# VH-VL binders against Sex-regulated protein janus-B (janB), part 8

Target 1, 140 residues: Sex-regulated protein janus-B (janB), of Drosophila pseudoobscura pseudoobscura (Fruit fly) (p54365)
Amino acid sequence: MKILNCFSLIGQCAKPILRTYTSPAADLLKLPRVDIKEGKLRYLLLSVYIHGETKHARTVVRGWNTDSHDDIYYKNVRAMEKLGLCTKCLGGGKMDNDESARKIKIHGSCKTFGAANHHKTKEILLSSSKYKNFNITVKK

## First folded at step 20 (VH-VL)

Design w6 (from v5 with light chain T97I)
Fold by ESMFold2, look of step 20:
Structure w6 (fold): chain C 140 residues (1-140), chain A 120 residues (1-120), chain B 112 residues (1-112)
Amino acid sequence: as target 1 above (140 residues)
Amino acid sequence: EVQLVESGGGLVKPGGSLRLSCAASGFTFSDYSMSWVRQTPEKRLEWVAYISYGGSYTYFPDSVQGRFTISRDNAKNSLYLQMNSLRAEDTAVYYCARYEWGELEAFDYWGQGTTVTVSS
Amino acid sequence: DIVMTQTPLSLSVTPGQPASISCKSSQSLLDSDGKTYLNWYLQKPGQSPQLLIYEVSNRFSGVPDRFSGSGSGTDFTLKISRVEAEDVGVYYCMQSIHYPWTFGGGTKVEIK
């Protein structure tokens, strides 16, 4: 168990408050399936899992306005490593996310990781609370 | 078939403001991102503004950031450029340009241009 | 900012002969999607620019096949296999990879 200390205006003498830290399994379950920005984006489809536990992998969409798909990958790998999680890239592409129009266009590929399954990406977006009512188009 | 017609150019003093308009026809305007591109008296081309097809986000170069605003009215098939705090270096022919996202990543159709002159 | 440098600044060509225009970028125009976003535009006298070539070598709709583009990385070339009177104007290269998007300085093509 990981120990957290929390002090407030409690009592005349503060004591450590022992609380359960999140585990890699709990962090994996809390991981947002979708984290995309508004704009012209590069995106990756990522499989995130506990090392050696691929049966419980979570497929996530990460779309950011960066200069390279590699930036998205390495930022996510570092964030997942802090949580004790492995990351495997399933491919990438590009998105144009116009939230005022409630529309997302998806196409393309990533040189390093190949083309993502854009239909899987669309499925994940439509399953999210924020994007479930968007018009999402996979372009040829 | 695709038509882009700019208007609103003119002579303005430094520090002044001007609003350009672009009327679009011959295509579904709301499906396309749009830009303004200017051509200086020296015939150099400079991209100056971009707006997404629904208007949700915009991009600008540093040279006009904070002074220019781009907007669109998809119901009226119209694109606008609000130009504030104008400088002599803003003197140019301003073109309305359609941006084709994805396959092209290019300005595929341009208007005829409208001339803006900033002079004391 | 990516600087786009065109040479020559002007080019005088005998009708029916080939022409070649160079465009060099200060950084690679290869995107992480594996494509290179280098475009060519032609501005004929008294007209607005028109798209000629996108992604290095793809002709835009209605562009004659005498126009061809080539290159990679930072070095690009536009060729006209046989120059015609209607090809007169200023040619611009442009990159659409990184903001701000930037154009070359232009190459004026004239008929001798």
Scores: ipSAE 0.664, ipTM 0.849, lowest interface PAE 1.4, mean pLDDT 90
Fold by OpenDDE, look of step 20:
Structure w6 (fold): chain C 140 residues (1-140), chain A 120 residues (1-120), chain B 112 residues (1-112)
Amino acid sequence: as target 1 above (140 residues)
Amino acid sequence: EVQLVESGGGLVKPGGSLRLSCAASGFTFSDYSMSWVRQTPEKRLEWVAYISYGGSYTYFPDSVQGRFTISRDNAKNSLYLQMNSLRAEDTAVYYCARYEWGELEAFDYWGQGTTVTVSS
Amino acid sequence: DIVMTQTPLSLSVTPGQPASISCKSSQSLLDSDGKTYLNWYLQKPGQSPQLLIYEVSNRFSGVPDRFSGSGSGTDFTLKISRVEAEDVGVYYCMQSIHYPWTFGGGTKVEIK
């Protein structure tokens, strides 16, 4: 009598990963206004918005250790597209961020997108909880 | 006037350690990144270390990476270079140099240097 | 590492005559934003290096008009329109675009 071991195929109920479809509006509101690294950075000032809703755009600062502003732009565009959000570049520049000194220096321009309003960048940085007490200088 | 004054140079044996100091005056020290640059007996200039305004980040060439450390005390207007595992090829005049980030991207002021000799 | 090659190694110049020093980089010193990271330093005898030119062609404060920098990409030139006795020393080019920062081997300028 060969006991046929009925391997009960335990149907792994693939729990539907409820991708919580956060609404693009909810994602826009949750989007960090500041994402900058420490060190010598290139930065972009970006306007992120819902298609057709440009009045509710969120201006964000992105500052990374990269040799190209384009790398910052395209990575952010792809990230925003996944959220159903549009991105417009408002310009860029260079940033030196020393977190230990709580000092940020901003200057320069982006060849592709022009110079950002560095004062607007400063305002956005100072509005963040992390950088509110930083000494931020805009170089000529 | 901007002044940078190095000290702590001397004779040391291979494998020894030395600590250089640089005293800064005539400017707001904490507003500038600083570097050490050495000049070999053959008169070659070699960048040795970089430190940011508050010392948050540092850079080194591979020739000194893991052996040298750069630090600063902004309250004392002082820059330091700790050199460990010294080699004969580390024999040089060591200059403290101010680095202007942004506009110049250059060493705008240099000290008079301090001599380090690594010999058996 | 970016190799900086200076030519000539030495230059003997009659006072009032022009001088020219070449600096070549193994890689472009132009960044993606159009800034070129080349500087020139002079080390006078018994002194520390001093900044002469930054960003290829900008004279540092107090540098005489007889000094001029030019070039692009990988090829750079320092010119002295009329060499004076105070211009004696070793000239160094430097790149600051990529770590490690590197200097040229130097060019010794002497008076005849």
Scores: ipSAE 0.869, ipTM 0.922, lowest interface PAE 0.6, mean pLDDT 94

## First folded at step 21 (VH-VL)

Design x4 (from w1 with light chain K35R)
Fold by ESMFold2, last read:
Structure x4 (fold): chain C 140 residues (1-140), chain A 120 residues (1-120), chain B 112 residues (1-112)
Amino acid sequence: as target 1 above (140 residues)
Amino acid sequence: EVQLVESGGGLVKPGGSLRLSCAASGFTFSDYSMSWVRQTPEKRLEWVAYISYGGSYTYFPDSVQGRFTISRDNAKNSLYLQMNSLRAEDTAVYYCARYEWGELEAFDYWGQGTTVTVSS
Amino acid sequence: DIVMTQTPLSLSVTPGQPASISCKSSQSLLDSDGRTYLNWYLQKPGQSPQLLIYEVSNRFSGVPDRFSGSGSGTDFTLKISRVEAEDVGVYYCMQSEHYPWTFGGGTKVEIK
């Protein structure tokens, strides 16, 4: 058997088949809400959840220096599959993260998944200890 | 009005060093990422350095990586290019350029340039 | 590195006539955000480059209507509907999609 691939355009759930899992609920709660790099970034807003339990989904921000938004999506889907978790993309955009200035600029969209709710992304960043005092601007 | 004024160009021997400066005025300098772009004697344009608006990160092409350093002083509205281990191929007019992130993703304003000549 | 190829290398135009400049990239300039990062610059004699067009077809502030850009993927065109004496100079396309950012080799436009 092979582990199901959860890569998709509109969100799907891959079921783990041949893995022994420590608690998926605990793994979901321990996921970093924010994982972004410094620099000019592509980012995605992702909903992560246990199969069949979308009411307890957790929204996370992932922003990296990549060639494509799809790179971010696929790597996150694969990582969540190993934890027995499902992933749905809520959209994307771009960021410019200058940590010395303590400023982040956010705008844009992802062709595959559409624009994220950038104001939700800003809220999540401001809720984190690292970015709570940053000046975060959502551009048009 | 946006103004960018380069200085520090001159004649230098291969292997030498030179530091270029760019004085900015007419805009909030700390809101903009900046770049250096050079124009060779053959009139080819080459991007050579990028620095973020707060100075936190930089990018370079392979041709100058490890030899050139870009820096800025936002309190002085100034951008700098330190050029080390200069080669004949670095002979060019060096422009200071403002980068507009987001809407343009382009160099929207350029200085008048300063000439660097690398010759023995 | 993305190679940007401009044609023609030189163009002589009777005043008031149209001009067209082609720019081809060695790789698609379409970003995964759905935008295409292709810009055009003009360098007039004795001057520094100035931005004309960004994101394929958007005129920069103060650029006259006679300039227009078009294209997609790897193939782009700058058109001047009616060339004027002030339009002489070297035109460059530039991509800001892939590092390192690269320029075309230039197209010299002159009046004949």
Scores: ipSAE 0.706, ipTM 0.858, lowest interface PAE 1.2, mean pLDDT 90
Fold by OpenDDE, fold request of step 23:
Structure x4 (fold): chain C 140 residues (1-140), chain A 120 residues (1-120), chain B 112 residues (1-112)
Amino acid sequence: as target 1 above (140 residues)
Amino acid sequence: EVQLVESGGGLVKPGGSLRLSCAASGFTFSDYSMSWVRQTPEKRLEWVAYISYGGSYTYFPDSVQGRFTISRDNAKNSLYLQMNSLRAEDTAVYYCARYEWGELEAFDYWGQGTTVTVSS
Amino acid sequence: DIVMTQTPLSLSVTPGQPASISCKSSQSLLDSDGRTYLNWYLQKPGQSPQLLIYEVSNRFSGVPDRFSGSGSGTDFTLKISRVEAEDVGVYYCMQSEHYPWTFGGGTKVEIK
């Protein structure tokens, strides 16, 4: 009596990765306007928008401990692309952020993208809950 | 006028500890980053420590990392360097220096220095 | 660490003659912003270092126009157009582009 081992092909139901397609519009609205670190930073001012919908663009500040503004740009572009969002750089500069003193100094430019409107950067920082009480100076 | 006055230098044995102080005047101390720079007996200049204007972050070279600490009291217009596990190679004149961040990116003012001698 | 090499080690100059000091970095001091954080200091005999030049070519406040800085990337020069007796001392270049910040070995300027 040959016992036919019925290899039950357990159909691995590939659980559909429900990519919760959060609408690009919902992701744009939830996007943090400020993501900066403590210390001597390079920063970029970025416009994030839905393709074809530039009127509803969200301006964001990104300030990181990095040797290149390009690192900030490309990391943000790739992050926004995953959300179906477009990114335009509005310029950059340097930032000295001392969290203990509640002081931020802003100056400089990005070689690739030019100088950001540092006053617009200051306005965006002060609109955040974290930095609303900071003394923010724009250097000449 | 900007003034920086170092104190606390002296003779110490290897493995000993010393605390340097710098009194700042003539400017808003809390608006400037500060550093310690030492000059060896051979007249080499060596950056020793950096502190941000609020004291939130600090930097050190590997030569003093883990042995030295930099601190400040902005209410007293004072900068400090705590030096532990001192070595003969730490023998130097120690200068307090103001660092201008952004426009100059340089040490624009220096104290007269205080001498530290590490000897058996 | 960035190594800063100064040449010459010593320079004896007749008053009114020009002087030139070279500073070479082991790496480019040009940052991603297009700024170059090279500074020059003078230490006069029995004094503390004083800032002369910042960012390669900018004279610090009160520095005479006979001092000029130039260079790019890894090669920098301090020039004194007409050396005066008050210019005696040790000149140091410094980079502040990368930690640790480093100084050149110094160039001693003397009068003949």
Scores: ipSAE 0.872, ipTM 0.926, lowest interface PAE 0.5, mean pLDDT 94
Fold by OpenDDE, fold request of step 23:
Structure x4 (fold): chain C 140 residues (1-140), chain A 120 residues (1-120), chain B 112 residues (1-112)
Amino acid sequence: as target 1 above (140 residues)
Amino acid sequence: EVQLVESGGGLVKPGGSLRLSCAASGFTFSDYSMSWVRQTPEKRLEWVAYISYGGSYTYFPDSVQGRFTISRDNAKNSLYLQMNSLRAEDTAVYYCARYEWGELEAFDYWGQGTTVTVSS
Amino acid sequence: DIVMTQTPLSLSVTPGQPASISCKSSQSLLDSDGRTYLNWYLQKPGQSPQLLIYEVSNRFSGVPDRFSGSGSGTDFTLKISRVEAEDVGVYYCMQSEHYPWTFGGGTKVEIK
C-alpha cells in the first residue's frame, strides 16, 4: 500500500500588498525638493501641485546628465501622475555640479520652457541638507 | 594676469610613464575646470583630459582612456597628468588649458606647453 | 567622434586684404537649447593657441573687430576683414558639443 502523500499545495494566499494609497497631499509633502546629479547637467525648475490646489504647490529642482530638458520634464510628469500630482515647468537651464568642491554654477535657458529663475533655484538648493554649504554661482 | 606653466616633459621609452604638472596663478584656480590639450609633431591639436573644479568628475578620449589620469591640488594651484603605457603616438607638446564653463564654453587661457617625446 | 574639416589648408594674403576660413563638422553642433559650441583659436608662430571666437560669433576679450565668426549647424566661417602682419599663424576650429572634443586640422595664414 503506497501511501500517496498528497502534498497539499498550501496556496500561499499572496496577501494583497495593500498599496497604502498615500494621499496625494502626503506624497506632495514627501516629494524631494532637490534631485540633481554630479557633472554637467540640464536642469528644470518644476511646480508640483494637487489638481485645483495650486496654493499648496511645491517647487522642485531636477538636474540630470541629459542632452534634452524634455527628457527631464516627461520623466517627472509621469512620476508625478502616478502620485496623482500635476506638474508645471517654471523654466530651466544648465548646471555644473562638483560635489567634491561643493560648487555649483547655474546659467542658461530651456528652449521649450525658457529660463528658470536661477536665484530661486539657488535658494531651493541651499535649503536642502546636502547642498546647504555649497558655493552656488548664478552666471549672467 | 592669468598664467599657466607646464613642467615634467621629457624623453621616455615606449611603455614608460611620465607625470606632467601645471602651475596656475592670477585667478581662483578652484573656480575653473581644467584640461590638457596636446599638439602632435604634425601640428594637430588633440584634447587629452578634462577635470571639474574640485576633481569630482573627469573625461578622456578613447585614445588615452585607461592610460592617463588627470588630477588637481587646489591648495597648490596645481594640475597634473599622469601618463602610463606611453606610445609613440603620445609624442606631443602638452598644454595646460583653462576651460570656462557656462558663458564661453572654451579654453580661454593656455600655458606655453611642455614637450613629451616617446621614442625607442 | 565628430570630424572637423578646415579649408583651405594654407592661405597667403596681401596685407589689408580679407581672408576667409571654412570649418565643417561631420554632425550638427547645435544643441537642444539652441547653443552652438564652436570655437576658433589662433596659434601664432612659436606661441600657444589663443581663443579668438567662442560660440560661433562672439569675439573673446581683446580680439580685434576685424575678426568675425559666422555659421550654423555644420558649416562655419572665420573672416578677417583686413589681414595684418600680426594675424600670421595657424587657425583652428574646435567643437565642444560632444565628447570627445575635437579640433580641425588647422589653416595656415601667411602674408604675401
Scores: ipSAE 0.884, ipTM 0.934, lowest interface PAE 0.5, mean pLDDT 94
Fold by ESMFold2, fold request of step 23:
Formats: structure tokens, C-alpha cells, sequence
Structure x4 (fold): chain C 140 residues (1-140), chain A 120 residues (1-120), chain B 112 residues (1-112)
């Protein structure tokens, strides 16, 4: 835990302000489980955890309309490392997210990381408030 | 049998507007993303517009971005292309094309086309 | 934009003889999913284009096995093992890897 002392101009020491830093555990709990865009997407299924504590990992879905799955991976790894978190990729695929139809199609794989468990991805999406009422299909 | 039938082509002056329609039948229209593809008098094929199966998002090449709008009415099994600020280089046969996402990633069925001529 | 270059521009073939069409892209068509999004279309005289081959080498439904596709990266080939009269038309390669999607300039195949 990081504790920072706050010094008062009137000569009194205020209590340490714990909110002057973020902890990896707090950041892991705040991490959105689903972050996907609208459109034709590449996606990864990622396990995010505090270094050395894989038993408390959170599985997250990240889907962006980037040129490569590797771009999604490396940008997520860098963002997580700034928060003190490790990332393991559980595979990837592609999505077609049409929010007007409330429909998502999922299929495919990632060359670098293999195919994600798309049914797990579907379960995570349906557990989210935004996508709980979507028709989500895993294609061949 | 999958069928796509375009209509609405004609002669229009530069700067004018025209709206194309495509009537779909023989498949569940709302399951498929759609595109317009045009063929110039020189027989070059150019992709022109894409709309998702629910209509939530669209894509365009720079050559028509801001001038063309693609839309669909899934209740009527219809696809539309609104073309504004038309130029001579927009002269082409315009095809309605079905896009199969996932397995093919290709235009698997095309209509017969409708001719647009932009001329002074 | 990915430029798709086809050769030859035209091809005159004796019936029953093979034909080969080359398509070269200005950038790799290999996606990070491991698939290569290169397709082939045939436009017969007076008709709309029709899909022949998708993902380099897969024949679309109803396409005869005398059509075959091959290649990788930026260099692709469509072969017709024995040209028949019904194969006359203009052949186009097309990439669906990167927006804007682009077509080759076409290869006209005729019978002589």
C-alpha cells in the first residue's frame, strides 16, 4: 500500500490520504470486463491479474476495429503494466457488432494466440449491462 | 433463390442528386451486410458503400465520402444509395451486392445493376 | 489504398487448354487472423460479376473444380485447367483485407 502524508500550513499533520494513489487490486476491480466498439472488429479474450496472483485473474473482452490483433494485445499490455497488472491472452477472433440490431456475431481466431473460447466471450458479453439483451451468436 | 434488383438509375447533371434502390428476396435480408459496387465505362470495379446488417454502421471510400449515403429498410427488404453532388466520374453501372461476413468475407451475390450517367 | 495489378490484360485461349491469371497486391493481404482475403470474380458477357474463389483457394458453391486459386502474401494466381466456352468473360481479383476494398483491373478471357 502507498501512503502519502499531507502537511498542513498550520503545523498539523493530516491523516495519510490513501486516495493519492491507485493500487493494482483497485485497478483490477475497476477494469471494464467488456470494451468493444461497434463495427467489424478484431477481438481478444484476455486474462488480467496482479503479477504472481493468477488465481484472482479477471477475464476481459477487448474488441476494436484495428488493423491487427497484435495492436490490440500490445496496447492492452502497455496500459495494464502502467496499472501494475499482467496480461495473458486467451485467444482471439472477430466480431461483427451491430448495436442498432442488438446483435453480435463472433467467429474466427488470432494467428498469434489462437482461437478464443467464443462461448466464454458470449457469456461475458451477456453478463454486462450494455449487452445483456443482445442476440449473440457464435458462428462456425 | 437469392435475388437483388436495382432501380433508380438515370441521366443526371453534375451537381445533381439521385437515389438508387435495391429490392432483396430469397434470403433473410436482415442477416446480411450489404454494399454498392459500381462499374465504370472503362469496366473498372469500385466498391462504393457498405452498411451493416442492422444499419448501425457504414463505410465509404474517400471518393464518395460525404456525398453518398447508404441506408436500408429491413422491414421492406430494401437497400438504398443516396448520391448527392454528382460528378462525371460517378457515371457507372451500380450493383447491389450481398456481403457474407465470416466464412467468405466476399460479395457472394450481385444484382443486375442500374445505370447512372452524369453528363452536362 | 491497396493496388491490385492483374496480368495479362487479355488472354485468347483454345478451348480445352489451360489459362493462368496473375494478381499482385501492393501490400500483403494476410490478416492477423491468419487468413488471406483475396477473392476472384468472373463477369460473363452481359452479366453481373459472380464469386468464383474466396480466401485465395476456396471455390464458391457451384464453381467447377477446373478453377483453382493459389498464392500468398502479395502474389496470387487463378488457373483454369481446361477452358470451356462458358468461362469467357472478364476475371477480377479483389481484396477484402483493408478499407477501401479494391479490385484488380480485370483480365479478359476469350476463346480463339
Amino acid sequence: as target 1 above (140 residues)
Amino acid sequence: EVQLVESGGGLVKPGGSLRLSCAASGFTFSDYSMSWVRQTPEKRLEWVAYISYGGSYTYFPDSVQGRFTISRDNAKNSLYLQMNSLRAEDTAVYYCARYEWGELEAFDYWGQGTTVTVSS
Amino acid sequence: DIVMTQTPLSLSVTPGQPASISCKSSQSLLDSDGRTYLNWYLQKPGQSPQLLIYEVSNRFSGVPDRFSGSGSGTDFTLKISRVEAEDVGVYYCMQSEHYPWTFGGGTKVEIK
Scores: ipSAE 0.748, ipTM 0.874, lowest interface PAE 1.1, mean pLDDT 90
Fold by OpenDDE, last read:
Structure x4 (fold): chain C 140 residues (1-140), chain A 120 residues (1-120), chain B 112 residues (1-112)
Amino acid sequence: as target 1 above (140 residues)
Amino acid sequence: EVQLVESGGGLVKPGGSLRLSCAASGFTFSDYSMSWVRQTPEKRLEWVAYISYGGSYTYFPDSVQGRFTISRDNAKNSLYLQMNSLRAEDTAVYYCARYEWGELEAFDYWGQGTTVTVSS
Amino acid sequence: DIVMTQTPLSLSVTPGQPASISCKSSQSLLDSDGRTYLNWYLQKPGQSPQLLIYEVSNRFSGVPDRFSGSGSGTDFTLKISRVEAEDVGVYYCMQSEHYPWTFGGGTKVEIK
């Protein structure tokens, strides 16, 4: 009598990955105000908000080594959509960020979205812990 | 007045090394990106190196990539070009040039140049 | 690399006559933001290059109004409305749209 050991396939109940549904509000509050790289950048000034809640919009700066502002825009839109957040572009420009010198120059415009308020961009950068001691010049 | 004064040019053998210097005056050196541009004996202009305000990032053409290094000392208002593994094709007058980023996107001031001759 | 082709290689001009130099790029120098990174330099005999025109058509400070730049995309022109003896030298176009930055081969301007 061969005892067929019925190896009970203990169904590994895949613990439902409780996607901690972070509320869009919590994600908006956690969203970094500044994400810029080092070097010659294109940048956008973006307003990120919860749909219908434009009063609580968070203005963010995004500056990347890219040949197009549109790349910055669409990547950020897709990232914000995954969080249930809406994105509006407030304009853009160019930025030269030298982190060793602690210098940032800002100028220019985005063909698609116009010029950002570069002074507002400067204020947001200086509000960050990383860039608070940078010399930020807005070119006319 | 903006002044750029190159030095350190000379005769060097193929495979040798040379260090060029550029002394900057008449402006806030640390507020400008800098470049080296060379002029061949045939009078062709070739961009050789770029360095940002503080030297955080640099650019080179493939012709000098891995052989040349650009650096700066903002406390000394000085730009440098370290040239290693020199070739006959590196024979040129080397100019220090100020690059205005943003408004002009051009070399607005140039030094008088220093001559580098690579010969056996 | 972007190839910059200048024509003519040499130009002999009677004083007071106009001159025209062409510069062609192998690729468009128009960036995604609508800026065109073409510059013109003059190298006078025994001197370093000096900036004449930036971004196709803007005269650099102290450059006489007889100099004008024009063009778009891949085709650019430097014009001198009335050539003077002090305009003798080699003119270079330069692109700074893409790395590596590249210069034209130069156009020598001489007086007849």
Scores: ipSAE 0.882, ipTM 0.932, lowest interface PAE 0.5, mean pLDDT 94

